# Ledger of designs, part 3: VH-VL binders against q9qxn5

Target 1, 258 residues: q9qxn5
Amino acid sequence: FRNYTSGPLLDRVFTTYKLMHTHQTVDFVSRKRIQYGSFSYKKMTIMEAVGMLDDLVDESDPDVDFPNSFHAFQTAEGIRKAHPDKDWFHLVGLLHDLGKIMALWGEPQWAVVGDTFPVGCRPQASVVFCDSTFQDNPDLQDPRYSTELGMYQPHCGLENVLMSWGHDEYLYQMMKFNKFSLPSEAFYMIRFHSFYPWHTGGDYRQLCSQQDLDMLPWVQEFNKFDLYTKCPDLPDVESLRPYYQGLIDKYCPGTLSW
Below, E stands for the ipSAE of ESMFold2; O stands for the ipSAE of OpenDDE; V2 stands for 0.75 times the mean of E and O plus 0.25 times the DockQ between their complexes.

## First folded at step 4 (VH-VL; framework fv_cixutumumab)

Design ci
Fold by ESMFold2-Fast, scan of step 4:
Structure ci (fold): chain C 258 residues (1-258), chain A 123 residues (1-123), chain B 108 residues (1-108)
Amino acid sequence: as target 1 above (258 residues)
Amino acid sequence: EVQLVQSGAEVKKPGSSVKVSCKASGGTFSSYAISWVRQAPGQGLEWMGGIIPIFGTANYAQKFQGRVTITADKSTSTAYMELSSLRSEDTAVYYCARDYSSSWYEPYYMDVWGKGTTVTVSS
Amino acid sequence: SSELTQDPAVSVALGQTVRITCQGDSLRSYYATWYQQKPGQAPILVIYGKNNRPSGIPDRFSGSSSGNTASLTITGAQAEDEADYYCNSRDSSGNHVVFGGGTKLTVL
């Protein structure tokens, strides 16, 4: 669980999670998958999408020190230093928050940012603000969705779990639709990097398959850079652009459907 | 229950190399890191490095960079630590340990330890 | 030099409470982990993630942290608690493991 400070930032973060935990239902998530599944909102390159991140404020994030695009490059550079031989992993760092551009298309913050959780079952204790934010969620009054397993079978695997709608799931689906040539570990890390109740909180083990146990170290490794690299030092983005353009050209070239 | 089984004691000459093995049994090998920690007689614990088998990338303490090589064979669930250019001060018990971190703010913690391999460098 | 500092020795009377401390700047960012080592044996994990106990570790062991200091507390020390205790954490980069120098606990 993340520690939030008291004051205006805490009020903003709490409001976002209260709205998220009220409105993220099985029906809502299912409808969003259909709404975005045609990827018809925009045609643009990865670098154009990276540029759009700077027009966005993440209201779930207690850290607000510098532009979102700079965080993307810092995360990518941290990974590059630790894993110089895995250039696809460097690119994962650059890509990881691009799904947040949904906020620029009119999606409310609670459907874009923040920690994710499985819909269709009872929320577990490490879900942020769990004790005070789910009271108005209609799924918790539905016997199909209000038990520990809810709609899921034991150990069904996270691939078969309906996660709350946000930048993780959207970007994962977008990358698959556009046939990114990244390894399976890259898709997995993108899909579950915000699933803090699982990879950090240790909850939802009853939904996990052997594949999820095997992939957990990848998500945890990525998470070190996503959180660790939030610092005031600004990367020289212009000097880095040719390197990352080369990776984009290798793994996800040209104009993509978003 | 996971167990780590280490290779037997070694006596080596200065300037030679030693390769110690650590075989995991009773659990998933690739989902956890394996660290190597040594302890000279009467001294404290010293981390040498570790490897997460799923990544294939080893990470070394600065003191040992260039002299230690840590590898893992996922098919046999075995990790190896090779230390070259041995000196008398390398005489120590060498432990392998399974380590894990659930988040960026947690250190790697070593929940299962091998019994140790004594390496004596004769002078 | 060592990034994590421990006092070399501490004593406690049987049944009393003892606090073993570990100090270092990295503890502002990362929790300390604690290990117990008895002569001729490998270390045993006692506390991880601030105050979590592995299965089999008695409730008398607890962890705490504040600022750059982490502490292992043994409430109601027993004779079998006599051992060396080591803290560890990450270095400032988050990439390396660093151990404290160890504290020898004597139960009187």
Scores: ipSAE 0.006, ipTM 0.472, lowest interface PAE 10.9, mean pLDDT 85

Design ck (at its last look DockQ between E and O 0.02; V2 from the best seeds 0.00; counts 0 for: pae O 10.5 > 2, unsure alone 74.3 < 75, placed apart)
Fold by ESMFold2-Fast, scan of step 4:
Structure ck (fold): chain C 258 residues (1-258), chain A 123 residues (1-123), chain B 108 residues (1-108)
Amino acid sequence: as target 1 above (258 residues)
Amino acid sequence: EVQLVQSGAEVKKPGSSVKVSCKASGGTFSSYAISWVRQAPGQGLEWMGGIIPIFGTANYAQKFQGRVTITADKSTSTAYMELSSLRSEDTAVYYCARGYSSSWYEPYYMDVWGKGTTVTVSS
Amino acid sequence: SSELTQDPAVSVALGQTVRITCQGDSLRDYYATWYQQKPGQAPILVIYGKNNRPSGIPDRFSGSSSGNTASLTITGAQAEDEADYYCNSRDSSGDHVVFGGGTKLTVL
């Protein structure tokens, strides 16, 4: 099981989740989708965005801190080794955390990083710190949002679920807006890679459609590299740039709207 | 409802190779894991390895690493297990099974099994 | 040798409760899955995840775990429950699947 019971930085991690679980409501997420939906904060290339990741620290991460851009390249290289024939999947590894740049625009960390969960229904047991972090969330006192299904129909599909606001949903919407030419699996993995209560914890099956069951193996495969290739050894980023620039030029070229 | 149909019994000499097939019908093939599990006469179940066809790469138990090859052909919905350098102790029933993992905290649970293929290694 | 240990045999009287156990360090991190196998047949999935039954498996079957031990409980054992029962889980690395040695259940 993932370690949220001991270790360095755990007080910081708990504080981030307490704030997230207090303030992520249906209304909050709806407003954030509108706020970021015009993609007018910055114009920049993918490699410029990768560079900006080094200016932030992920406060939800219980592991030892190291440069976020290096994590992006490590994740991408792990996928490349395992799936050499799927160059679009290599690029997913490089892209997956780029939504975290919202923190550099003044967005609080609890609305950027960390595990996601469906708003608009009762949180399930595998949500991080579930038993001790939701008591101040006003949606849990609302009869529309406080039951197992909440506002959702059984098996409605995760595409129809309002997820807590963070880098997953932001980056997914950004990629759609800029018309990235990646396959549907890439968009799906980016959208749900932080939905640990589902792909790792096994919760929220009542919200899943057949599409979600078919896509779960992709998300779990991606998670192997996101979780298990993180290490203190730094990749030779400069030697990797030409390869990844080629993938960027193929799938998401030029200056993009963020 | 998915069914797994395995190839027929094989009798092989020591040192040869055997390739067993497992054809899936009626259901999702590509996104589910196909595992190979063997059982020697009177012995327990032993996982050899598995493949998720959409990924194209297989994962093998350490005991079989270098001697087993698991492949899948998505166009025919068929998985294969090839075991080389056969020994008498490889005499067993070889099962293919469709697996799914709804949580990373569990193994791929195998909800549909083939009937098994008997492989006998004798001189 | 297996990373998961099961007693080779257990007996239960018709209509009584029996518990089959599986022990291993990986069970601290991963759930156990349980399979039933009758002579000459392929195994059948009985319990998966924390305590889920596949469609068609009677409600007399349940699973539980604590520490490094997982258990399969049959409440009100029937004659048709006589079979070999196997636990399985991920190995300590999380990358592979390992089976317990199996427990032969005799219904008296």
Scores: ipSAE 0.566, ipTM 0.805, lowest interface PAE 2.3, mean pLDDT 90
Fold by OpenDDE, look of step 5:
Structure ck (fold): chain C 258 residues (1-258), chain A 123 residues (1-123), chain B 108 residues (1-108)
Amino acid sequence: as target 1 above (258 residues)
Amino acid sequence: EVQLVQSGAEVKKPGSSVKVSCKASGGTFSSYAISWVRQAPGQGLEWMGGIIPIFGTANYAQKFQGRVTITADKSTSTAYMELSSLRSEDTAVYYCARGYSSSWYEPYYMDVWGKGTTVTVSS
Amino acid sequence: SSELTQDPAVSVALGQTVRITCQGDSLRDYYATWYQQKPGQAPILVIYGKNNRPSGIPDRFSGSSSGNTASLTITGAQAEDEADYYCNSRDSSGDHVVFGGGTKLTVL
């Protein structure tokens, strides 16, 4: 059985999304980007960050009851098996949830985990619980942010869209700040792997540029591994560390700014 | 007010298939799930499976795996349940219900129910 | 485990309190949902989550949980409360939805 400190799992999930959909606003996300923009919370290596994952609880994930670090390695190994020729893709598997460390610094779950969505425009139908969780969001009372496009221009590109704050956006920004030498596909996967309304729901296409559409299959490919590698068969993490350390050294070496 | 309107009663022979429809009116499917639940005469409720129309992802009870197919047409706000290889034991009232899902794959609670479709399987 | 168990029948006097209990391993992780069903009718949602009532459900209905059990309580039973009550939840794997066997409530 799962060991949670609060109520039953489903209630926790809904509560998290209710808070998320209430408080994730243009102002909130903007403030968070500023707050974390200097990346002065901690200096540490990628592998140190991976180690910190095991101290985290993801209230939005009902699928696993084992340490988050194992999920990272599972995802990476799944990708490695399917795409042996793309070592950068293996590393994306390891990295994708590292942004969750914000929870260790006091951020609430609704600002760290869960599905992501564009703020500054009306939530689309594929957003989970969209009909029951946004009624208290102040942005939806603002004519600037309450229409389908909201503050955005048609096909402006997702790079110009303000995403809800969470581990995806944080890590994406962190990767840019620290100048990771990964390809653009990796940055897309990291930033949008939790954007299920887009890559699975088929929504928000009105915001997408051609580049976004071109990158969509990569995010979808990554999602296959993120969803289906969560199994009880835990990897031998110690035996895998040297390989992934090599990838870290190649693409994002040394002590990084978090 | 959201309503689920189901197709009419069916009488089928053993070995045949039945396809029941469930149309939502007064609202949209949105991110809700549609579940199918049946009830044999004098028996309890039995969950068969569900679908999240916006994604087209269906989940099935193990008992019906391989014999039931649940689909949804977003354009018409209609869900379908097809049950093949019908047996006398499949005689039941079949309900569709709208539910909230805490995941992309499974409904949690069902707040709106159809009136049910009676399916009779007899030789 | 993917099973939920209920007593097949319970009775309560008018104006009295009755508790219908559902038991299953999955209830340790998930809340039970409760449905009321009267003869010839579709089920009606009465309680979900920790203790949520849909619109139109009287406040005499309440839900609770403890360990591997969930309970529906009717405080001050009325004649119209005579019905079958089903508990429902996700199974332990979280991959399926399961119902209890149902409890027939008789109001005396």
Scores: ipSAE 0.009, ipTM 0.519, lowest interface PAE 10.5, mean pLDDT 90
Fold by ESMFold2, look of step 5:
Structure ck (fold): chain C 258 residues (1-258), chain A 123 residues (1-123), chain B 108 residues (1-108)
Amino acid sequence: as target 1 above (258 residues)
Amino acid sequence: EVQLVQSGAEVKKPGSSVKVSCKASGGTFSSYAISWVRQAPGQGLEWMGGIIPIFGTANYAQKFQGRVTITADKSTSTAYMELSSLRSEDTAVYYCARGYSSSWYEPYYMDVWGKGTTVTVSS
Amino acid sequence: SSELTQDPAVSVALGQTVRITCQGDSLRDYYATWYQQKPGQAPILVIYGKNNRPSGIPDRFSGSSSGNTASLTITGAQAEDEADYYCNSRDSSGDHVVFGGGTKLTVL
């Protein structure tokens, strides 16, 4: 399980969340959505992107300190064992963290990794380190953004909520831009898999539409494999490569715009 | 507005089986957990198992493993619980409940309950 | 093994505060959910997650947890709060659901 209360990596994790909760504002997120909206930074295949993640370790994760490329294959194989009939779901496991490549392009980790939260409203209690990390966020002094609903209407739907910027939203938008032929459930899971205060903490239901409630079981099913595949049982990546290349060829072939 | 409608009361002999149905209306069926919970007369609640229809395989409480079968039919929005090798202590009200976990740390909490199906096991 | 333990009965004077407790080893890792059941009726959900109330549940109901213990607190108890209360959580494996034995609340 994710352990934010103890562990050898905790100081690094806390610092990342302090910076995130200080600097992720409505203005910041709005600017990042524009900055990354043209997908003109690089052309590469999915497997090339997976290879780039070999050098990245997620500094927001208290439970593990190993390359994200292994995590991608662990998650994918966990899903494959449980859902052998849903090959698109196996691929979601491989893809879900590829937005982390922004950290290799100079984005600070607090704008790439970690649990997401809505900007433009008051953070809720299950946001990790909530009690000790938001004091310097200027949005909390703005009456438009400091109430429970903030800038949002009740049940407006998470698609209409401005989430903190990170790898979830970047990858979701990249998949739309490149026209991946995956089901809508796959896009939704990618977009919201880091929104732990919602899918794990039970907060923010006042922002959810019926569509979000119907999709929640998919996000929670995915999270079982994302969370539990962080154990020491590492996959044999070279033996798995042909299978996943076949899925890439089926759903997101060739050189893609990043 | 979601409702769960359960099949009617049943009287069974020891050693037989019973199959209780639970039909959902007014919402999405296949993406929610359907749990089965029983309550013997004057006793507490006991979880028997559940299923999430879009994912398939049911989970069963250890006590009922081998005697209970939980299935779902997405085309009719109906879940079923079948309990075999009935004994007198299986006399109870059997509830179905719809739910999901809002967090990984919660059980499959149950926000909509059926009215219950009384099963009486007597010789 | 993965049992949740509740006191079988508690009493509270009208308008006073009562706390109903639930103990189990799995509560260190998993939140408790609370249900209210009145005679002849199906249970209703009162508290889920850390301290979330479903729509229609009065503010006087709240939940908390510490260590292996979860608590349901009713402040300003009303006559209508007289019922059986069940805690519910996952077992130690995380794969199965378990209920406490229930607590009968009497409002005096």
Scores: ipSAE 0.063, ipTM 0.605, lowest interface PAE 6.7, mean pLDDT 87
ESMFold2 (binder alone), look of step 5: mean pLDDT 88; pTM 0.918

Design cl
Fold by ESMFold2-Fast, scan of step 4:
Structure cl (fold): chain C 258 residues (1-258), chain A 123 residues (1-123), chain B 108 residues (1-108)
Amino acid sequence: as target 1 above (258 residues)
Amino acid sequence: EVQLVQSGAEVKKPGSSVKVSCKASGGTFSSYAISWVRQAPGQGLEWMGGIIPIFGTANYAQKFQGRVTITADKSTSTAYMELSSLRSEDTAVYYCARGYSSSWYEYYYMDVWGKGTTVTVSS
Amino acid sequence: SSELTQDPAVSVALGQTVRITCQGDSLRSYYATWYQQKPGQAPILVIYGENNRPSGIPDRFSGSSSGNTASLTITGAQAEDEADYYCNSRDSSGNHVVFGGGTKLTVL
């Protein structure tokens, strides 16, 4: 479980969420979708993107054991052990944090990393630092966006909800644009794996459709591996590359648009 | 098959405003972004701005800031472009175009175009 | 000034290969999209995201890019390919769409 109430990293983590919760507005998210929506920043393979993860520091994560690319392989291997018959799920583990490469293109950390939340409505209690970080967000002074439902209809479905901009939504859109041959469960995991207020906190049920309720167990299953597969021993990444290259060739081959 | 049906030709006087409509048919309106692009006689294409209906927020080219307003009405599947303070240089064919993508969030790819609305500004 | 530069006209013989180019600094960061426009008609999308073809666009159309230059290639040009071709991309800020000036293709 995530606890940010004390420690030497508290100031850094709090500052990231204060900036995130101040600046993630409906307008901001709309502009980021415009900025990235043609996927014209870079042309590269999945393995090239995995390599870029090593240049990143996740300021919202208080735990830094080893390079991010190694964590991607460890997450994938944890899933592979638990679900050997679902090779698409192994690949989800490798892919899940690739959207974080936006930080290498000049995106501030608060627009890349950390727990996500719906913009356009009042934040619910399980959003991290909820009581002290939204004070300066202009949407919360706007009657269109400051109620429980805000701009949304009851049970509209998470597919119709504007999530705060970060690596989840960016990577989901990138995968759809490049026509990844993955099942719906995979896209759901990628899009909502950082939506901790929903899948862990039990909030935002008023926005959920039946599809969201049906997909919740899959997101929770993925979260198990993302949260708990960090290991001090380094994986033998080079021995794993042929297996994961085979999955990449099957589901998302070649040079992709980012 | 999606079609975009635009309002008819208009003749306007300098200093007036014009509001052009673009109605989507044959598919869901809210799934797609709508851009407005104009073309003056014998000239090239010029992007004016666009809107993603689900967000309700429009984005405008700098040249048109303060003069153009783009809106969408999801209940009638219709996008609108209003251009104010008209000048003779605003004489053009005005196109609406749907964003092309495999995702509802993508703003700029124009795969389906309206047939254009001719706006003539003359005294 | 135009952020994306195209030659105003090019010619190609029937059945031969032609390359139409688009230049601009934003093309280092953003892919080009290509549109075909015939007289009196709305544009149609022929290439997006550098080298993706929409359904219904013949395989003789392809896109490529290198550095600040994007290219539309037509291999085995047909009479019906005679048209104006426009590139577009994002401006340097990434927030706005910009078009090239257009290239008039004549098929001899």
Scores: ipSAE 0.000, ipTM 0.408, lowest interface PAE 16.3, mean pLDDT 84

